VHH binders against c9jj37. Designs and how they scored, part 27

Target 1, 291 residues: c9jj37
Amino acid sequence: MEPLGLVVHGKAEPFSAALRSLVNNPRYSDVCFVVGQERQEVFAHRCLLACRCNFFQRLLGTEPGPGVPSPVVLSTVPTEAFLAVLEFLYTNSVKLYRHSVLEVLTAAVEYGLEELRELCLQFVVKVLDVDLVCEALQVAVTFGLGQLQERCVAFIEAHSQEALRTRGFLELSAAALLPLLRSDKLCVDEAELVRAARSWARVGAAVLERPVAEVAAPVVKELRLALLAPAELSALEEQNRQEPLIPVEQIVEAWKCHALRRGDEARGAPCRRRRGTLPREHHRFLDLSFK
Key: E = the ipSAE of ESMFold2; O = the ipSAE of OpenDDE; V2 = 0.75 times the mean of E and O plus 0.25 times the DockQ between their complexes.

## First folded at step 15 (VHH; framework vhh_4orz_3)

Design m2 (at its last look DockQ between E and O 0.86; V2 from the best seeds 0.00; counts 0 for: banned pattern WDW H100)
Fold by ESMFold2, look of step 15:
Structure m2 (fold): chain B 291 residues (1-291), chain A 122 residues (1-122)
Amino acid sequence: as target 1 above (291 residues)
Amino acid sequence: EVQLVESGGGLVQAGGSLRLFCAASGFTVSDNYMAWLRQAPGKRREWVALIYSGGSTDYADSVKDRFTISRDNAKNTVSLQMNSLKPEDTAIYFCAKRGWDWPSGYRTYDHWGQGTQVTVSS
């Protein structure tokens, strides 16, 4: 054959280590970021960012290049997550940790870094547990990550009691909570689920400075009150009097199921049991339909 | 209203031990994510340890198997047991609460203590 040249390769690790040494290094730096809520300064190199990432190409291409570098403010991303993004852009590799991977994933989605996004997803699945799963579900719902969402929902269905008691559960958005409340596979009784929903709504009420009932409104229809015994419905009414959570109309529909001895779904009162639903005497008539 | 106060720092010989404490007020430690971070001279703050609301823990590689984060519900405190200390562990150590920031969609450190100095001599 007629050779025109040969591609040869140096050792990868010294090359990667040299580029890694430039991460957050003011030497040769031509851009400074102010990152996160603590407004930490991070030094970087425009050529590496722009050639590896369209988000940074557009962001930095709107800035003047000469003189004293103007700071670029990234007010929301945590510093640890931003540094992980820089490491990936500089070296095509990244060290991921359970405590920060969801923040790196969020940044990867926001910056359009598809390969980093996939690497983070693989890592999240490896480290998923009861303490992380609700946070992971929130990220999955926020960004439409269907495979992660399915994994998280299945995990919560299998560990329902523990998952419902986590801080991550209490901090779910309404949009992330809805897939859970719609699941027939939750291993939790409806009385306990109502208590979990109230706890969830209290956290949201404190953050949003709104009444508990307003926070709960988007999700409360998914609570299957017809599954509650009459004594449990009475207790719920008393709790609702002191701290309103559930619209009176929904409680009335549950009482109609008891009074009419029918669980007619056409009236908007779903009676389907969940895997964890504890049996009650009245459940024997909830599957009946009009003849 | 939310306040974090660290204590227990000091000067220690290499190989020694210290226990740091963080007294929390205005919130319940066991209902939240709590962390220790440190800042060595001339370095940025780095994460050291995290305890999740459910009780599981994570550690930075540099301190794994030497440091232990724990909490005491009765006293509403978080502690960091630091064994086999090295000169590179010299830093100001901060207790932090890690919270969900709804506007940004990130989990961030939203409250900090003033820090406690740990100095490890050879």
Scores: ipSAE 0.731, ipTM 0.903, lowest interface PAE 1.5, mean pLDDT 89
Fold by OpenDDE, look of step 15:
Structure m2 (fold): chain B 291 residues (1-291), chain A 122 residues (1-122)
Amino acid sequence: as target 1 above (291 residues)
Amino acid sequence: EVQLVESGGGLVQAGGSLRLFCAASGFTVSDNYMAWLRQAPGKRREWVALIYSGGSTDYADSVKDRFTISRDNAKNTVSLQMNSLKPEDTAIYFCAKRGWDWPSGYRTYDHWGQGTQVTVSS
């Protein structure tokens, strides 16, 4: 019977502190990373990275022994996020900040660090605010983080006016914007939402070097134009002539609702009020009950 | 063309104050995330402060309660008020615009100024 050994533990804090001191320390390092667009040199230890992360194990391979570190280029990850990843790998702890947590989360997903991912998710939810929520939503949608997505959408529903005015909103993908535009719980008037969508599409058009209408095409159908007053629709038409955003057919459908003085339930969500929809005279004909 | 130009750096005694300015052109400061970073001799560039498009601010622990980041929308400038300066605050201070790397999904600093030297004497 092999004598059963007893596992005893030393103090965790001094151990973690010692290992933390090795993060980006050239002493005894055997690999150098060139990180981010700023091309920051970051020193590390192959054995620690390889034993803690499969991604780095594969990336670094079985190169022999301590020598002149061959630079490994990681051009996309920000330096601060990468250092946080190293801290976690070296110490099994990480100091997270509001300004960088989404980058750390992204890195955690990229490198397959499940525990770090969970820590980041918890932190994001804890510090979620108007400035962070759209970016968090984008990350959630991009990486299929369903719980985070739901929380972000709920937050934006509660803080719609402020959220729509952030840079984060303007930089959302169509995929991330769609759940918002489909929501009946947005606390914003449809006229404001149309304006926000236009601004969003303009930014996208510039970035993607595509026409505004083309960028907006996947999402504009979710705008509920029938909720707008005749004067607002006329204004929208004029604006649309100058800068195409919404298909003319969609505007015509809104006018038909006015002409017929009836909502078409068969048309679904486009005739339903949102939480923040301001009352208009013609709404009495649209049967705008919350379903 | 996007440009950032820092000013306001100089020599100051410990306990003193400085105010740095960053003049932006080619984009609107209030529509973007703006940051101050610094690089001390022999050290890596480190984040100091951030102002979000919504106006919220964030600070590194080392400068919290001493430094204040703000913006002037009319002038399209970002400022860093630095109080209770310490020798360890000696660095080149950079103004930066935070951007989006679309292919990777990462945020990054896509534009930088040339920096302004801040020296704090003991």
Scores: ipSAE 0.384, ipTM 0.753, lowest interface PAE 1.2, mean pLDDT 91
ESMFold2 (binder alone), look of step 15: mean pLDDT 81; pTM 0.816

Design m3 (at its last look DockQ between E and O 0.51; V2 from the best seeds 0.56)
Fold by OpenDDE, look of step 15:
Structure m3 (fold): chain B 291 residues (1-291), chain A 122 residues (1-122)
Amino acid sequence: as target 1 above (291 residues)
Amino acid sequence: EVQLVESGGGLVQAGGSLRLFCAASGFTVSDNYMAWLRQAPGKRREWVALIYSGGSTDYADSVKDRFTISRDNAKNTVSLQMNSLKPEDTAIYFCAKRGYDWPKGYRTYDHWGQGTQVTVSS
């Protein structure tokens, strides 16, 4: 019978502090990373990385011989995020910050660090605010983080006016914007939402070097134009002539609703009020109810 | 071409103040996220302050209430007012633009200045 040993533990803090001191320390390091677009050199220890992360185990492999290892280029991860990853790998702890947590989360997902991912998710939810929420939504959609996506959408619903005015909103993908435009709980008027969508599409058009209408095509169908007053629709038409955003057919459908003085229930979501929809005279004919 | 040029660094006594400047060209500061980072000798580069496109600001705990990040839209500059300086604030200070990586869908530092040396004597 092998004598059963008793596991005893030393103090955790001094241990973690000591290991933390090795993060990006060239002393005893045997690998150098070139990290981020800034090409920052970051020093590390192969044995620690390999034992803590399968990604790095595969990346670093068995390099033959004590020779000066060639730098490993990681151009897609920001330096700060990478250092946070190293801190976690070395100490099983990490100091997270609001300004960088999404980058750390992204890195955690990419490197298959499940525990770090969860820590980041908890932190993001805790510090979620107007400046962070759209960026967080984008990350959530990109990596299929369903719970985070739901939390972000809920937050934006509660803070719609502020969220739509952020740079993060303008930088959303169509995929990330779509769940917002489908929401009945947005606390914003449809006219404002149309303006926001136009701004969003303009930014995308400039970056992608594509027409505004083309960039907007995946999402514009979610705009509920029938909620707009006749004067607003006329203004929208004029604007649309100058800068195409919305298909003319969609505008025509909105006019039909006015002409017929009835909502087409068969048309579904486009005739439903949102939480922030301002009342208009023609809404009485649309029999708009919160479903 | 995007450029960031830091200035205002120097030698200052403990308890003193210094104001750093970052002149940006090739883009509009007010439309972007701007940050200050610093790197002390033998230490890793650390984040110091951030100003969002909307004008909100954020600070590292170590500099909170002592440092203030601001921008001048007319001059297209970012500033860091540093008060109550400590020897531990000695570092090369970098100005950085935090851009958006559209293909990857997240924000990252995409441009850096050359840095300016700040030395705080005891």
Scores: ipSAE 0.482, ipTM 0.794, lowest interface PAE 1.4, mean pLDDT 91
Fold by ESMFold2, look of step 15:
Structure m3 (fold): chain B 291 residues (1-291), chain A 122 residues (1-122)
Amino acid sequence: as target 1 above (291 residues)
Amino acid sequence: EVQLVESGGGLVQAGGSLRLFCAASGFTVSDNYMAWLRQAPGKRREWVALIYSGGSTDYADSVKDRFTISRDNAKNTVSLQMNSLKPEDTAIYFCAKRGYDWPKGYRTYDHWGQGTQVTVSS
């Protein structure tokens, strides 16, 4: 027989433990990061970062020498998420937690760490609940994570009342809110959804220092005002005078649907019920089928 | 103005209990994410517990089943019940509001209290 070489492996745990001891350790370090709003100093090792991550390879340079000026400021990423990234780069493993996994996922996407991204996605789905789902939806929309987005939308459709009351809902971007408002499967009545949209717009208005109506403009056409009873539309008009949310033209279109007793020219979403739509007498006139 | 004021710290013997309180003003505790963090001498600040706006909770591994975060919506306060205390729990404990950093797209701690000292003696 021919002589054969054999690859042999030492024990993984002592090897990983040795590398883990270098995470945020100034011993042998050759780069210092200042991370997060807390401006935490984090020590690291260029060779480990560059060989494991193209983002850091480009950030720190490929030339032997002094490297980029120290410290390197990373003001976007929270320290806890950055340390999780370092642990993964050094040891090929990291413990994930519900309170921080979305921040680790965001960092993994931004640093191009595909394996960590997939591991975080699996964990997010496993720990998804009413309190996390809107934040997960926001991350999914921001980074185009279609499977996570579908999972989050389905979860919110099944838990609509609770989900719409969360801080995460109020902090959604317009782009993340649109898939929810377009859903026929939401288990909320349209009157309540209008109130939720106003609450959402108020939070955005306070943060962005913009009028509520301006914040709401990208999403308000998805509200199905024809489903509201005439008394509810009249109350909405009064609320709109006090705090404008919905363009008057949209309210007028809803009144035209009532006056014509049919959704001609406005077939589709404006008159289409959702799973949670409470019945109203005029809905009898909206039951006419269209192709 | 947003303010967070911690209280209830002190010296306690190992195995004992303490309850920390955080009084919040300028915002509603139940509409936000609230957390407790701690910083031991010479160590970085570490997360201890989080309560979400919907009421669910998360705990650091080192305190799970010993500490309980809760809130009192009528008093607009957050509490941390600490049982079976160990010397390694010795730290300054901070109450924090977790907010969304809109420019960065991350959740971070945007407001902090001054901290309250907890010292666990053997």
Scores: ipSAE 0.657, ipTM 0.873, lowest interface PAE 1.9, mean pLDDT 88
ESMFold2 (binder alone), look of step 15: mean pLDDT 82; pTM 0.832

Design m4 (at its last look DockQ between E and O 0.75; V2 from the best seeds 0.68)
Fold by OpenDDE, look of step 15:
Order: structure tokens, then C-alpha cells, then sequence
Structure m4 (fold): chain B 291 residues (1-291), chain A 122 residues (1-122)
């Protein structure tokens, strides 16, 4: 019977501190990464990376010996996020910050670091605010993080006016914007939402070098134009002539609702009020109820 | 063209204060993420502070409660008030705009100027 040894533990803090000191330390390092668009050199240790992460095990392979650092290019991860990943790999701990946690989360997902991913998700939820929520929503949608997506949408519903005014909102993909525009719980008037959508589309148009209407095409159908007053629709038409955003057919449908003094229940969501919809005279004809 | 020009650096004794300024052109400061970074001799450039488009702020632990980032929308400027300065705060300070890469979602700091030297003597 092999004598059963007793596992005893030393102090964790000094151990972690010692290993942390090796993060991006060229001393004893045997690999150098070129990280991010800024092309920052980051030094590491192959044996530590390989034993802690399958991604790095595959990436680094069986390349020979300490002392010959082979530059490995990782252009898709920011330096700060990569250093956080190294900290986690080296110490099994990580200091997370609101300004960088989404990049760390992204890196964790990409490198298959499940535990780090969970830590990041917990942190994001804890520090979620108006300035972070749209960026978090984008990450959630991009990587199919369903729980985070739901939390972000709920947060934006509660803080719609503020959230729509952030840079994060302007940088959302169509895929991330759609669940917002489909929500009946947004606490914003439809006129403001149209303005926000226009701003969003303008930013996208500039970045993608595409027409505003083309960028907006996937999402504009979710705008509920029938909720707008006649004067607002007229203003929208004029603006649309100057800068096309919404298909004319969609505007015409809104006018039909006014002319017929009835909502088309068959048309579904486009005639339903949102939580923040301001009352207008014609809403009595639309028989708008929260369904 | 996007430009950032830092100013306000200098020599100060430990415990002293400085206020750095960043003048932006080619874009609106209030519509963007603005940051201060610093680079000490022989060290990598590190993040110091961030102000979000919504107006919230973040700080590195090393400067928390000592430094304050703010902006003047009318002047299209960003400032860094630095109090209780320490020798370890000695660095070139850079103002930067955070950029977003479509569609990858890559975020980084770009468009910083020449920086401004801050030297804290013991």
C-alpha cells in the first residue's frame, strides 16, 4: 500500500505575488508576443501558458528551448487584455477593470478560458452602467452570451434615454440593435428612437462607407412610425428626402393608419406602444394596448 | 484630421499638483471615449484614466483619489488634475481617443499627441 501522502498548502498570497512578477518579465522568458494593433512586445513562459491553456499549447507547439524567443503575433487582442489573461494564467487571479473587462472577456472566449470568462461575466454584471451596457450588449450578441444579452437589454429598457445617447449605442451592430428596437419596454418615445436610429446609421455609414439607408435597412422596419403624430411624420418625410433613412413605403403605411383611423392588428408590433411612448391624439384610434 | 495636443506638464515636488490639458480637433470630445495614458522611462505605456461619452470616469488604482479626468465640451478639451503627486508618477503623459474597429469589436487608444513630460522630484 503506497503510503498516502498528506497534501499541505503554503501561503497563497506570496506564491501568487511571485508568479505575478513573471508576467511580461523578460527574465527566464522563452516566448515573445507581439500584441494588438499597437504591436506591443509581451514576454511570457511557454511552460506556464501550455499547462494552463489549450489554445496556447497548440499555438506554441513543441518549439525548442528557453532563450530563443520566437515572436508570436496576436493582433486581435489589446495589450491590456492580454496582460490580464497572462495574470490569470500565471496566478489563477485577475484584477478586472470596467474600462477593459469586455476586452478581457473577449480574449477569454477566444482562448477557451471558461473560468476567466465566468469571472468576467460576473464582473460585467456587477459594474453594468449606462456607459458600459451597449458595449456589453454587443459582446453578448457577438459571442452568443444569452444571459448577458438579456441583462443588457433589460438595463437599456430601464435606462433607454441615457443609453441611446452613448457612444456605445452608436457602435452597435444591426444584430445588437434589433432586440432593442423590438422591445415594448423601452422607456423612450418613438420620435427619439427614430432620431437615435438615424444617428446610429450615420455613424455606421461613415465607418462602412455605405449609404445611411443601406446601413439602416436591417433595423428600420422595427421603428413604429404609426405612433408618430401627423406633424412628426411630415417632418420625418422632409428629413428623409434630404437624407434617406427609411423606405418610403414604410412611411406611407404610417400615413395610411392616420387616414383610416385604425390600427392594423395584422401588422403586429409596428402599432404597439412602448413603455416610453408619449400619448398622442390618434393613439385612441390605433387601440394601442400593451400585449 | 484628428489631432490631440497635450500641455501642462512640468517639474513639481512630491505632494504637489499639476493640471494637464488636451486640445482635440477633428472630432467632438463629448461624443467619444477619452483617456490619459503615461509612459515612464523603461516601462510600457499604461492607462491612467478614462472618461466615457456619458460622463462617467475610471481610474487606474495607482492614481485613484489623486487624479481627476474631466472635459470641457465648449472648448473640446480633456483635462487631468493631478494631486498629491509622487515620484512614481514621473512619465510622459498622453491624451488619447479610444477607437472601435468594425466589425471585429477591437478597442484601443489612438491619435495621441507628442505627450507632455511630468517630473515629480522627491
Amino acid sequence: as target 1 above (291 residues)
Amino acid sequence: EVQLVESGGGLVQAGGSLRLFCAASGFTVSDNYMAWLRQAPGKRREWVALIYSGGSTDYADSVKDRFTISRDNAKNTVSLQMNSLKPEDTAIYFCAKRTYDWPSGYRTYDHWGQGTQVTVSS
Scores: ipSAE 0.630, ipTM 0.852, lowest interface PAE 1.1, mean pLDDT 91
Fold by ESMFold2, look of step 15:
Structure m4 (fold): chain B 291 residues (1-291), chain A 122 residues (1-122)
Amino acid sequence: as target 1 above (291 residues)
Amino acid sequence: EVQLVESGGGLVQAGGSLRLFCAASGFTVSDNYMAWLRQAPGKRREWVALIYSGGSTDYADSVKDRFTISRDNAKNTVSLQMNSLKPEDTAIYFCAKRTYDWPSGYRTYDHWGQGTQVTVSS
């Protein structure tokens, strides 16, 4: 009454070890990649790549083209990340490391490897710390990974002063910085946040070869200048004269709050404290309505 | 201009120790992610150790528990303490700065010097 056929399984580890031995192995290889900035040669096997990955199926085609064969150039992916991708394709497993997982994740997204992407995301969350979090946030924003983005923002909110001093923070895109500057939960005082934004803009200005003020323009309105004391606003004006960062109109609006002794609750964020906002005398009148 | 100058290499017997130094100019070591790489004859350049701007560290499996990366902010230097050296550690060692490469979207090693030779004899 039961079917006579039975699926039987050999031992998984020797099978995987045999396939792993072919990763970057010229034995039986029929394609050579030139990978990364170092232009490292990596040997591979078309049948394994094409059957496991639609991106490589399309890249390599069904048959080699006629004429003289040439290496396939993958100029951007780092060699270590590419080898991790190959290991996953060959063996359905790969060891991930904190120092390189973001590159493996990026490659998994670019090559359409959904399962590897999810495995990398799980690993990133597991190893997330102050030194990794801003780089992880950048990747999350770049690829629209909403759950990772929320996790990173929450982590930075809990470790704000440490995170803002990392190299990863200084290298964030404007799009990745905006959710941080919009947060009321950031544990940093506004005077320090203005200094952090200027440092961020200087790094971006050097990389993009654009003026500091131009780099800062997409994010600068999220700085809550009304929270600054008059002496701090005055110092900011002098700094702005030497190195423009914030439009004068934004500074004028902060001075109007002091002069009128009223806040603008209808505008929303500009007068709201953050978790890390240090008290100042004038904060008592920022909650008053003009109604 | 950004420069990295490696020193401290030499000949040492297996089981011995050596300390490499990297002097940086044109940028602040503690504000950046710094790494040691190495290249043995006939092999690819490989990553050895990384120190993040916040001070945490990562090591390649082959050197874990034997090598220690550290930095001296006052001297603007990175060092690599190498203990229990093996003949397979023989290579030219390079100090490098890791940065985000906007065109590619990957983190890359942008700058390194000429390296320092380490030779471990049987």
Scores: ipSAE 0.686, ipTM 0.887, lowest interface PAE 1.6, mean pLDDT 88
ESMFold2 (binder alone), look of step 15: mean pLDDT 82; pTM 0.821

Design m5 (at its last look DockQ between E and O 0.85; V2 from the best seeds 0.00; counts 0 for: pae E 2.6 > 2)
Fold by OpenDDE, look of step 15:
Structure m5 (fold): chain B 291 residues (1-291), chain A 122 residues (1-122)
Amino acid sequence: as target 1 above (291 residues)
Amino acid sequence: EVQLVESGGGLVQAGGSLRLFCAASGFTVSDNYMAWLRQAPGKRREWVALIYSGGSTDYADSVKDRFTISRDNAKNTVSLQMNSLKPEDTAIYFCAKRGFDWPSGYRTYDHWGQGTQVTVSS
């Protein structure tokens, strides 16, 4: 029986440092990427990428032999995120930053890097704050990251007023906004939430070149207009005439609640107070309960 | 039209201070992510500082506790106060707006200034 060899290990740090020095180093590189909207050139080594990532194996595997390969264009990934991916692939380590971790996470998901994805998720949770949470929620919803989604929603519930004022909130998809608008735990008044939704819809309308009402259509039904006072509803109607956001039928339904002095039990969620709902006189008739 | 114009660069001795300014037009600074980046000779452009729409700030490790990013909402400007400057801080400094690319889902720098030269002598 041939004696079994013993695996011995050298020092990890010098090894990692040496490999890190090859990241975006044109020396010995055999592939050049054109990365991001800024079209930055990034140099890499095919053999390292191919052995560490199936995505790159497929991307780079069809090019025959040593030559000045045509640049590989990766126009969607930001350069900083891509360099972080390379660092991880080359060294099995990565320095993550709050400002770029979501882009790295997105890239990790896109390239099928499960370990990097997990590292990013841990980091995001650790550094989660008001400025990051909506963006993180969007990523979570986009890629079906359930645990992250739950944490983000919980965070926003606790910090609703601040979160609704961020650029991240304005850039949410309807799919990401819906869980928030359905929450009974938001610490914000309904009037403020309506304003935030309008702002959100305006941004979307501008980007998508669609009417505000059309952009808002998937989410406006989650606004609980019956919680608003008569004066607030009147103001909303006037605003809605100038800039349509909410279907008139939904506003009429809110008025019916006032007229009948009854919450339509059959309508369920639209008549429930949120944690941050400010008290109004007519709420005594709606038998609104906190869940 | 979106425009960013940097100013305030110059020559300074090591240990000295400079304040850079970025005047924005065509959008509201307080509603957006604003950043400073720098590019030294022969090196890639690197991120220096970021101010979020909510007002929080972030810094590269190399400039942390020395540099301060701030904004003036009334003037629609972003500033970078640079203290305890070092020769390694020599670079062209760029002001940038960090936007969101909806099709890709990535946040990117969608607008840049022309940059301002900062030179720190030993």
Scores: ipSAE 0.738, ipTM 0.894, lowest interface PAE 0.8, mean pLDDT 92
Fold by ESMFold2, look of step 15:
Structure m5 (fold): chain B 291 residues (1-291), chain A 122 residues (1-122)
Amino acid sequence: as target 1 above (291 residues)
Amino acid sequence: EVQLVESGGGLVQAGGSLRLFCAASGFTVSDNYMAWLRQAPGKRREWVALIYSGGSTDYADSVKDRFTISRDNAKNTVSLQMNSLKPEDTAIYFCAKRGFDWPSGYRTYDHWGQGTQVTVSS
């Protein structure tokens, strides 16, 4: 045979190492980013960014402006995550760590880096644990990452009491919390869930500078108050008077279930148990249908 | 008022050990994510170690197996045990509280101490 030409390859590792040496390196740099809340300077190379990433191609344009270049401000992304993105763009590889992978994933989604996103997702699944899972769930809900969301929900259902005690749980958005509160598979008793929801709402109230009851409104209806014993409902009413969380109408519906000694989804208050629901004497009445 | 105060820095010989402390006020250390970062002269501030609210820990590759982050709930403190110190560990060490900033979608350090100097001599 007489081929037109032959593709041959040099060793990949020294090539990648050479490019890695340019990450955050002022040598030949033609753009400077000011990154994160600490406003750290990061030096980069336009040709690599634009060729590898459409987001940067559009952000930077094809030519630097005339005169002294202004730094490009990226005030939200942490420096460590941005450097990981640069490493990937320069070398097509990156070392991922549990403490920062969610930030790298977020940056990959925001910068439209589909392959890096998938690599981060694979890594998150491998390192998922009780300390990471709620934060991973929030990222999944925020960016519509259905597979990750499913894995996080299943993990939380299996490790419910531990997960609900984490800082990540307290920082969930209402949208991320709703799938958890709707789950029949949650291994937490309803009395504990009410306490967890109140703690969650307090953190959200401080962050949003809104009343606890307003923060809780999107999720509180998912609490299944009919499962609580009368003494527990009475204590809840007192707590609600001191710090409003749950609309009085919802508490009234729970009392109606006790008074009628019948549970029925048609009456509006959910009485369906969760995997973690502890038994109470009145629960024997909630299963009775009208005959 | 959230405040973080680092202490325990100083001059130490290469191969030696040092223990840093971070006293926290205005919040509970065990309910939060706490980190140590460091900044060497002329370099950027870099992450060193993290302790999660559930107690698990992560370390930068450069300090793994030499440094240990821990906390003392009774004293509301975070500490960093630094063993087998190298001249490259010379830096100002900062204690920080990490939170999640939902508008940005990132975990960020929302409170910092003033730092404590660690100098490792050859």
Scores: ipSAE 0.539, ipTM 0.831, lowest interface PAE 2.6, mean pLDDT 87
ESMFold2 (binder alone), look of step 15: mean pLDDT 82; pTM 0.822

